# VH-VL binders against NAD kinase (nadK): the designs that were tried, part 24

Target 1, 268 residues: NAD kinase (nadK), of Syntrophomonas wolfei subsp. wolfei (q0aze0)
Amino acid sequence: MKIILVNNRFKENTEKKAQEIAGQLSALNVEVIIDNGLDEPYAGTVDFIMVLGGDGTMLRAARRYGQRAIPVLGVNMGTVGFLSNIEINELAEYLPLILREEYSLEARMMLEVAVFQQQSLLTRVFCLNELLLRSNSPRMLSFALEISGQKLEPYRGDGLIVSTTTGSTAYSLSAGGPIADPQLDAFIVTPVASHIINKRPLVVSPEREISLHLLEEREAIIGIDGQIKMDFGAENRVLIKRAPHPLLMVNLKAKPFFTSIDRSLQRQ

## First folded at step 4 (VH-VL)

Design s11 (from s2 with heavy chain E105R; framework fv_bermekimab)
Fold by ESMFold2-Fast, scan of step 4:
Structure s11 (fold): chain C 268 residues (1-268), chain A 123 residues (1-123), chain B 107 residues (1-107)
Amino acid sequence: as target 1 above (268 residues)
Amino acid sequence: QVQLVESGGGVVQPGRSLRLSCTASGFTFSSYGVHWVRQAPGKGLEWVAAISYDGSNKYYAESVKGRFTISRDNSKNILFLQMDSLRLEDTAVYYCAKGGLWFGRSPYGMDVWGQGTLVTFSS
Amino acid sequence: DIQMTQSPSSVSASVGDRVTITCRASQGISSWLAWYQQKPGKAPKLLIYAASSLQSGVPSRFSGSGSGSDFTLTISSLQPEDFATYYCQQANSFPLTFGGGTKVEHK
């Protein structure tokens, strides 16, 4: 068995725990590869991915490895979050279940984002939460939204979010989008500060293709999961579709999504 | 037109309280997390506190935790910092700064800052 | 808390010089790093976000690079208006933390 340990926080206590885990796994004849975010993603075949950290670390792991159909376990390191399943102090208890593959998997849809200049592909990335199109100046954007070739009336405002259901509680929520059950597959299309007051969030089939382009030259940015940022001009077009593979998240214990989000929203 | 304006700074005695305000204009205040950042005379920047878009989540630096309270009024586009049990080491110019969507934490930086309001101490 | 260490604390430079400032995080922060410029008596101004992206309105002589734990800010050809103090800042986790600052001053 080969396992990737993904961590993004090199502090003494976290490093000691990661090395302790690696040592235990090595003693059980498991090969361990550590991904601390500084190197390129590991290119070889692996059987399991263990993410040690918060939601940000999980988003990075999903971007790097989410399309490989490998089980991914989020292990919380004391940071409150939505994408971890167990706490670090519970890992020893659950390790035998991991090694015996005695766990369930939850499939989480991902976005495939392709950015073009004319007909030339500039980049292709995958993400778990969302793509954000946003103005980078006080001037509002004017942009076109097409859904599976259907041209909507032009949007005018600060931007637009195209989110997965997992991302419904991230930027989309802040912009007025609905909270969605992450077990559903759907795109949530949420306007950001639209100057057209009747532009509502849209919930559309994950089989749809979503296209965005600017109608006027403006200073704009696209953001991916809050971790990747690119300039976006009138010569650019972005195409968003459901990624070929979902992220396979490991469930070792039940985490009630709705009570967790309810509790989070009531904190001062 | 996108602007943050701080007020409420002044001279206080150690152990007393002071409330700072920050008025936002030119952007949808209720969609963004916002921050308080301070700078002691001749020193560097120190992050103090942040509040989520709806006021439900609050974050504090360890040096102010339990003494300072961040709050906001989205109907008036105002951010507040209630400073209790003030110490001499709290002497600084206090800035409010626009953060990212939701909780204010993002890789996109704090793109709008106020002019700052000075908090100083008498004996 | 994530500690941000800037080097050097000050740089003496002349107009036209290339200036580099470094910032090291005590933990991996991916690209969740911003750079700010502060002139005396003024509020900080965002220069670079996401470690390497230039903020709107900022001259192209400014650039950022790095990821993970080591980052650099470069000014390719220093101009008179660039004499200021520069700060890095991580947003990977709360509490947010700033570097100690680097003062770019006249030779």
Scores: ipSAE 0.000, ipTM 0.388, lowest interface PAE 20.3, mean pLDDT 85

Design s12 (from s2 with heavy chain D54E P107S; framework fv_bermekimab)
Fold by ESMFold2-Fast, scan of step 4:
Structure s12 (fold): chain C 268 residues (1-268), chain A 123 residues (1-123), chain B 107 residues (1-107)
Amino acid sequence: as target 1 above (268 residues)
Amino acid sequence: QVQLVESGGGVVQPGRSLRLSCTASGFTFSSYGVHWVRQAPGKGLEWVAAISYEGSNKYYAESVKGRFTISRDNSKNILFLQMDSLRLEDTAVYYCAKGGLWFGESSYGMDVWGQGTLVTFSS
Amino acid sequence: DIQMTQSPSSVSASVGDRVTITCRASQGISSWLAWYQQKPGKAPKLLIYAASSLQSGVPSRFSGSGSGSDFTLTISSLQPEDFATYYCQQANSFPLTFGGGTKVEHK
């Protein structure tokens, strides 16, 4: 068995813990690859991915490995989040179940984001939560939204979020989007501070293609899962569609989504 | 085109405070982690502090921890270093440098550097 | 802290010479090492990142190699503009640390 341990090396406590866990797994005849975010993603075949950290580390792991259809387990270290299943102090208890493959999998849809400049592909990335288009200056944006070839009335405001259902509790929620059951596959399109008072979030089929481009030259960025930012100008176009594979999240213990989100909202 | 410009250096007395600024232009400042690196006269480079792209994660060298505070204003493309309880050992040229960090995850090396601002002490 | 030991501290060379500079980390840093060039009175300039990747605009006579804890910067044929001080820097974990520097000077 070969496992990738994903951690953040710039967090000293997670790096040391990752090395400790790698040693324990090696003693159990498990080959371990450590991904601390500094190297290119491991290119070889692996059987399991263990993410040590918070939701941010899970988002990075999903971006790097989510399209490989390999089980991914979130192990929380510190801050409570939505994407971890067990706590670090519970790992020893659950490790035998992991090694015997005694767990269920939950499929979470992902976005495929392709950024173009005049028909030339600049980059292609995957993400678990959302793409954010936003102004990078005090001036509002004017932009076009197209859904499966249907051109909507132009948007004017600070930006737009295109989210998965998993991302419904991230930036989309802060912008007034709905809370969605992550068991559903859908895109949620949420405007950010729109100047058009009745622009509402849209919930659309995950089979649709969504494209965005600016209607005038402005300083804008696109953000991916809050972790990657790219300049976005009038010569650019972004195409968003459902990624070929969902992220396969490991369930070792019951973690009720609705009570977790309800509890989180009370703390804000 | 891509540029970082430091300011705020000068002559200070031990125990006083000084605030350095670094203004960025020609790139999307808010997408990158940024660093402060110093160099004492005739000595090598010493990393001082870093801040992630959104300002959520801050890191310090042990020699300055508790005395220096790094911050950024992404709306103005400015990086700051607040230096309190200054010591003679803090005498150096202070450079700001562009990293490749997002959320404090990784660095691709520091590819853009300012010209530096000198911090010295009156004797 | 990860300690970076750079050697030699200085090297005397002539134009056309092959120059090698070594950097050793006190613990494994994978390939997360950068090399910088600094000329007197100037800011450092990035030459190589990720141990072996040449920064855009840097001449091909510069190359980096190594992984884990031992790294080498090579200048295959020294040019007049290459007389400078060179630094390695680990980017593996905070605090970031630099080597002590290697001064490449005229014979």
Scores: ipSAE 0.000, ipTM 0.393, lowest interface PAE 16.0, mean pLDDT 85

Design s13 (from s3 with heavy chain D54E E105K; framework fv_bermekimab)
Fold by ESMFold2-Fast, scan of step 4:
Structure s13 (fold): chain C 268 residues (1-268), chain A 123 residues (1-123), chain B 107 residues (1-107)
Amino acid sequence: as target 1 above (268 residues)
Amino acid sequence: QVQLVESGGGVVQPGRSLRLSCTASGFTFSSYGVHWVRQAPGKGLEWVAAISYEGSNKYYAESVKGRFTISRDNSKNILFLQMDSLRLEDTAVYYCAKSGLWFGKSPYGMDVWGQGTLVTFSS
Amino acid sequence: DIQMTQSPSSVSASVGDRVTITCRASQGISSWLAWYQQKPGKAPKLLIYAASSLQSGVPSRFSGSGSGSDFTLTISSLQPEDFATYYCQQANSFPLTFGGGTKVEHK
């Protein structure tokens, strides 16, 4: 068995803990690859991915490995997030189940994001939460949204979010989007500070293809999971569709999504 | 040489306290879970407590829960069992034993055992 | 708690005999079972781990089998040094539990 341990070396004690866990797994004849975010993703075959950290570390792991149909377990190292399943002080208790493959999997949809310059592909990335189009200056954007070839009336405002249901509690929530059951597959399309009074969040089939482009030259950016940022101009087009594979999240412990989000919202 | 050595056993009065120690050598103590297992005279083995490699996870048999406390000092390679409110039924040889894994429960069994230390009561 | 029922409590045997000891768990424990040998006045010694894997340094006459809830330890040809008490132990769930032991003694 080969396991990737994903961690953030810039967080205190996280890399030390990853090394300690790697040592124990190696003693069990488990081959361990450490991914601390600095190098390219490991290209070989692996059986399991263990993410040691918060939601940010999980988002990076999903982007790097989510399309490989490999089980991914989120292990929280400190402040609790929405994407972890167990705490680090519980990992030892659950490790036997992991090694025997005695766990359930929850499929979480991902986005495939393709950015073009004219007709040439600039980049293709996958993400778990969302793509954000936003103005990078005080100027409002004017942009076109197409859903499965259907051209909507132009948007005017600060931007737009195209989110998975997992991402419904991330930036989409802050922009006024709905909270969605992450077990559902859907795109959530949430305007950011729309100047048009009748623009509302849309919940659309995950089989839809979403296209965005600027209607006039503006300084804008595309943001992906809050971690990747790229310039976006009138010569650019972005195409968003359901990724070929969902992220396979390991469930060792029942995690009460609705009570967790309810408590979080009470503190806002 | 891989070795565990218990100490601290002796004759006590009921209701008193006693602390057992187990010193490890010949292996990386900080990498493994460890156990306390006891055996009353002429009786079988009874698992008492376990602690994970870093000390954050502790487990106890119901008969000792609330009375015994397991702890470890990885800098000194020592395992402890603090035994409070001792009862006559706690009379036993107490063994420390190494888990085959960083956690207390393991499919690899308990592969290294100490010689044991006797806890008994004055009549 | 998972109860471990071990049988027989004792067996009288001669050198060269085949000895079989059984262990039954009150619920499924997969292969998370170990077998130990204990000689009078000594600490237990691990013989078999993961129900059927022979511990390094243990003679090949010892073997373990079973999974789920029913397990067997077999000594294919008893030697003089094998007269001892044998224990099974489950490691699937806390609290960890031992069987009652089987004493293998001279006829």
Scores: ipSAE 0.000, ipTM 0.404, lowest interface PAE 16.4, mean pLDDT 86

Design s14 (from b11 with heavy chain T100A; framework fv_bermekimab)
Fold by ESMFold2-Fast, scan of step 4:
Structure s14 (fold): chain C 268 residues (1-268), chain A 123 residues (1-123), chain B 107 residues (1-107)
Amino acid sequence: as target 1 above (268 residues)
Amino acid sequence: QVQLVESGGGVVQPGRSLRLSCTASGFTFSSYGVHWVRQAPGKGLEWVAAISYDGSNKYYAESVKGRFTISRDNSKNILFLQMDSLRLEDTAVYYCAKDALWFGESPYGMDVWGQGTLVTFSS
Amino acid sequence: DIQMTQSPSSVSASVGDRVTITCRASQGISSWLAWYQQKPGKAPKLLIYAASSLQSGVPSRFSGSGSGSDFTLTISSLQPEDFATYYCQQANSFPLTFGGGTKVEHK
């Protein structure tokens, strides 16, 4: 068995804990690769991915490994989040189940984001939460949104979010989008500070293709899961579709989504 | 240099057929939707037909529907307009034009035009 | 079909004048309108798309405005090379339709 431990090296406790866990797994004849985010993703075959940290660390793991159809377990290291399944102090209890492959999987859709300059593909990125298009200057954007070739009325404002259902509680929520059951597959399209009154969030079939391009020369940014940033100009176009594979999240214990979101909203 | 060049125009008799061609160069032809637009002598522009970048969708003006057929050969960078059952009112300069957006499934505007080819009738 | 009506049919102007051309759609077309310039014996040239987006290489004296059914093309200070016929074209739905044209000619 080979396991990748994904952690954040900028948090001293997570690095230390990753080393401890690696030692425990090695003693059980499990090969361990530690991924702290600084190097290229591990290219070899692995059986399991354990993510030590918060939702941000899980988002990074999903971008790096989510398309490989490998079970991914989120282990919370402090701040309560939506993407972890167990707490770090529960890991020892659940480790035998992990090693015996006695767990269920929950599939979470991902976005495939292709960014073009004219006809040339600049990059293809996968993400779990969302793509954000936004202005990088005080000037508002003017841009076109197409859904399966259907042209919507031009958007004028600060930007737009195209989100998965998993991402519905992230930036899309802050911009006025709906809370979605992450077991549903759908795109959620949420305007950011639209100048046009009555631009509403849209819930769109995950079988559709979404495209965005600027109608005026502006300085804009494409953001992926709040972690990757790319320049976006009038010669660029982004195409968004459902990624070929969902992220396979490990479920070792029941963690009700609606109970978690309800508590989060009441505390704020 | 980005260019579209029409050919195949000429003098025809009513009821006959004619095939127009438009050869593209200087851009990736297979990435763009393309249009046929005509203009009768001394008159305004009239949109005739369009074909999507992959050839899967074809659109026609009501005046030519059932008589004209648009097609493309992406391997040779050529757009065609097959014109059957020609009428005197089809007299015009025929332009081919490229839509501005690559991989577009909806039109935005025609940014590159050919020089046009004249279709006229005898007698 | 969506009918596009341009006004005026012609306008007489002098170099340096501000010229405004209007285009009206028979039904709502959002902002999906393009403007073209055509000189005698030449193919049309795209000036503006999406009602207000200036095409690359087109001088800034050309501007477009409007949405829904009413649109305008403005030439802020007419130059000698701007004497031509101008056409609007809706890109909202097939079949695409052009306006009848507006000829900008010398006084």
Scores: ipSAE 0.467, ipTM 0.786, lowest interface PAE 3.4, mean pLDDT 90

Design s15 (from b11 with heavy chain T100N; framework fv_bermekimab)
Fold by ESMFold2-Fast, scan of step 4:
Structure s15 (fold): chain C 268 residues (1-268), chain A 123 residues (1-123), chain B 107 residues (1-107)
Amino acid sequence: as target 1 above (268 residues)
Amino acid sequence: QVQLVESGGGVVQPGRSLRLSCTASGFTFSSYGVHWVRQAPGKGLEWVAAISYDGSNKYYAESVKGRFTISRDNSKNILFLQMDSLRLEDTAVYYCAKDNLWFGESPYGMDVWGQGTLVTFSS
Amino acid sequence: DIQMTQSPSSVSASVGDRVTITCRASQGISSWLAWYQQKPGKAPKLLIYAASSLQSGVPSRFSGSGSGSDFTLTISSLQPEDFATYYCQQANSFPLTFGGGTKVEHK
């Protein structure tokens, strides 16, 4: 059995815990690769991915490894989040089940984001929550949205979010988007401070292709899962599709999504 | 640099066929939808046909539907218009034109045009 | 099919004049309208797309406005090279359709 342990180098407690867990797994004859974000993703074959940290660390793991159809377990390190399944103080209890592969998997759709500069592919990335297009100046954006080749009335405002259902509780929620059952597959398209009063969030089939481009030269940024930022100008175009593979999330313990989100909204 | 060049125009007899070609250079042809637009002598512009960047979708004006066939060869950077059952009303300069937006199914505008090729009829 | 009605058919103007050309669609086309300039014996040149977006390399004296069914192309201060025929074209749906053209000619 080979396991990747994903942690955050800049959170010292998480790094120390990763080393401790790696030692425990090695003692059980499990090969361990530690990914602290400094190097390229591990290129070899692995059987399991354990993510030590909060939702941010899970988003990085999903971007790096989510397309490999490998089970991914979120282990919470004390922060509140939606993407972890067990707490770190529960890991010893659940480790035998992990090693015996006694767990269920929940598939979570991902986005495939292709960013072009003119005709050339600038980058292709996968993400679990969302792509955000936003203005990087006091001036509002003017941009075109196409859904499966259908041109919508131009958008004027601060930006747009294209989200998965998993991402419905992240930036899309803050911008007025709906809360979606993460077991459903859909794109959620949520305007950010639209100047046009009737621009509503859209919920569309995950089989559709979404594209964005600026209609006027403006300073804009594309954000991916809140972790990657890229300049976006009139010479750029972004294409968004359902990723080929969903992220396979490990369920060792029932975690009630609706009760969790209800409590989160109560606290806001 | 970026250009489209039409060829294949000439003098034809009514009821005959003619094949127009448009050769692209200076841009990634396979990334753009392309169009045929015609202009009769002394008249305005008339859109004729379009083909998506990957060739999967084709569109025609009612006046040519069933008689004209648009196609493309992305490996050779060539756009074609096969014109069958030609009529006197098809007399025009035929332009090929490129969408200004890549990977789109329909244009926002046509930013690159060829010089045109004349199709006319003998008695 | 969407019919595009362009007016006037011709306009006589002098260098420095403000020239306005209008275009009306027979049904709503959102903002999906392009404007072209054509000089005698030459292919058309794209000036404006999406009703108001200026094509790269086109002088700022050209501007477009409108949405829905009524659109306007404005040349704020006519230059000698602007004497030409101008066409609107809807890009909302296939088949694409052009206006009849407006010839901007010397007084």
Scores: ipSAE 0.248, ipTM 0.692, lowest interface PAE 5.0, mean pLDDT 89

Design s17 (from b11 with heavy chain T100Q; framework fv_bermekimab)
Fold by ESMFold2-Fast, scan of step 4:
Structure s17 (fold): chain C 268 residues (1-268), chain A 123 residues (1-123), chain B 107 residues (1-107)
Amino acid sequence: as target 1 above (268 residues)
Amino acid sequence: QVQLVESGGGVVQPGRSLRLSCTASGFTFSSYGVHWVRQAPGKGLEWVAAISYDGSNKYYAESVKGRFTISRDNSKNILFLQMDSLRLEDTAVYYCAKDQLWFGESPYGMDVWGQGTLVTFSS
Amino acid sequence: DIQMTQSPSSVSASVGDRVTITCRASQGISSWLAWYQQKPGKAPKLLIYAASSLQSGVPSRFSGSGSGSDFTLTISSLQPEDFATYYCQQANSFPLTFGGGTKVEHK
């Protein structure tokens, strides 16, 4: 059995815990690879991925490994999030089930994002939450949105978010998007500070292809899961579609989504 | 560098057929939707037909529907217009033109044009 | 089919003049309108797309405005090379349609 341990390189206690857990797993004859984000993703075959940290660490793990159809378990190290299933102090209790493969899997759709400079592919990335297009200056953007080849009325505003249902509680929520059951597969298209009075969030089939490009020369940025940033100009185009494979999230413990979001919205 | 060159125009008799060609160079032809636009002597521009970058979608003006067929060969960078059952009202200079947006499903504007090829009738 | 009505059919102007050309669609086309310049014996040249977006390499004296059904092309200070025929074209839906053209000629 080979396990990748993904941790947050900038959080002191997660590195120490990762080493401690790696030692415990090694004593049980489990081969452990530690991924703190500094090197290329591990290229070999693995049986399981354990993410030690918060939602941000899970997003990085999903980007690096989500398309490999490998079970991914979120282990929370502090502040509870939406993407973790168990707490670190529960790991010892659940470890025998992990090693015996006695758990269920929940599939979470991912986005495939292809960014072009003219007709040349600049990059192709996968993400779990969203792509954000936003202005990088005080000036609003003017841009075109196409859904399955259908041109919508031009957008004028600060930007747009194309989100998965998992991402509905991230930036899309802050921009006025709906809270979506992550068991649904859908794209959520949420405008950011639109100057058009009735530009509403759209919920569209995950089988549709979405494209974005600027209609005026402006300084803009695209952001992916809040972790990757790229300049975006009038010579750029982004194409978004459902990724070939969903992220396979491990369920060891019932974690009702709706009570978690309700608790989060209560502030205190 | 970037250019489109039409050929195949000429003098025809009513009811006959002609095949126009448009050869592309200096850009990745297979990435762009392309159009045929005509202009009768002393008249304005009239859009005739379009084909998507991968050839899967074809569009025609009502005046030519059922008589003209647009096609492309991306391996040879050539656009075609097969014109059947030609009529006097088809007399025009025929331009091929490229849409500006790569991999586009919808038109935005035609940024590169050929020099045109004349189709006229004898008598 | 969407009909595009362009006016005037011709305008006489001098170098330095402000020239305004209008285009009206028979139904709403959002901002999906392009403007072209054509000189005698030459192919058209794209000036403006999406009603107001200036094509790369086109001088800033050219500007477009409008949305829905009414559109305007403006040349702020006419230059000798600007004497030509101008066409609008809707890109909202197939079949694509052009306006009848406006000839900008010498006074």
Scores: ipSAE 0.469, ipTM 0.785, lowest interface PAE 3.2, mean pLDDT 90

Design s2 (from b11 with heavy chain D99G T100G; framework fv_bermekimab)
Fold by ESMFold2-Fast, scan of step 4:
Structure s2 (fold): chain C 268 residues (1-268), chain A 123 residues (1-123), chain B 107 residues (1-107)
Amino acid sequence: as target 1 above (268 residues)
Amino acid sequence: QVQLVESGGGVVQPGRSLRLSCTASGFTFSSYGVHWVRQAPGKGLEWVAAISYDGSNKYYAESVKGRFTISRDNSKNILFLQMDSLRLEDTAVYYCAKGGLWFGESPYGMDVWGQGTLVTFSS
Amino acid sequence: DIQMTQSPSSVSASVGDRVTITCRASQGISSWLAWYQQKPGKAPKLLIYAASSLQSGVPSRFSGSGSGSDFTLTISSLQPEDFATYYCQQANSFPLTFGGGTKVEHK
């Protein structure tokens, strides 16, 4: 068995903890690859991915490895979040189940984001939560939204979010989007501070293609999962589709989504 | 009534740090971007930094980039400017001002200003 | 950075005079320009936004005009409370920049 350990190199003692876990796994005849974010993603075949950290580390792991159809387990290192399944102090308890492949998988839809300059593909990235288009100047944006070739009335405002259902509790929620069951596959399209009266969030089929471009020469950015930022101008176009593979999240213990989100909303 | 009030200015020595605060009242602080603008004695206005309504975007003048940090706490209606590695050239009255940066109003102009807080240096 | 050049740096005027202040941007800023008034010892006050729109509560004797790179603030009939320093400011791109100011003073 070969396992990738994804860790957050910027947390105190995280490197040492990753090495300790790698040593424990190696003693059980498991081959371990450590990914601390510094190098290119491991290119070889692996059987399992263990993410040591919070939601941010899981989002990075999903971007790097989510399209490989490999089980991914989130192990919380102290910060509570939505994407981890077990705590680090529970790892020893669940390790035998991991090694015997005795767990269930939850499929989470991902976005495929392709950014073009005229006819040339500049970049293609995958993400678990969302794409955010927003202004990078004092001026608001005017932009076109197309859904499967259908041109909507122009949007005017601060920006737009195109989210997965997993991302419904991230930036989309802050912008007034609905809370969605992450077991559903859908795009959630949420305006950011639209100046057009009655622009509402849209929930659309994951089989649709979403296209965005600016209608005026403005400075804007595209943000991916809050972690990647790229410039976006009037000569650019972005195409958003369902990614070919969902992220396969390991479920070792019950983590009920609805009671978790209900408690989170009561804390505000 | 709509008001911004600065505090935290004073007499400092070069190389040290100060944190300025600006408290907002009378409007929905979380809906608007806010700026720091300074004015050296007998000189004109100089824009220093700005932060968007939600705190996600921060902008700085070249003269302060890497030394000053703008932040906000929308739950307390307070804007901050952390000023590190202070230089004699930073001597000025520092104003906070409300204006644009998306959401609740046009990005035109700064329509509400505080009274200013003085940052100066002892010999 | 966009440089904002104001002229004149000072102007001597009497009550009832027409006062004109100009502001030139080093590159095009469309209509994204504001004008401010600052009296001694006080914070600036917004007079005009979007080059020509009068801020609520500002007297109609103040007017702004221009687009692109050349802008003008006009006071049609100067009042005693108008002796102050005036600043233009571009809001087209970061960093935001102010003109050097124009002091309107007694003859």
Scores: ipSAE 0.005, ipTM 0.467, lowest interface PAE 11.9, mean pLDDT 87

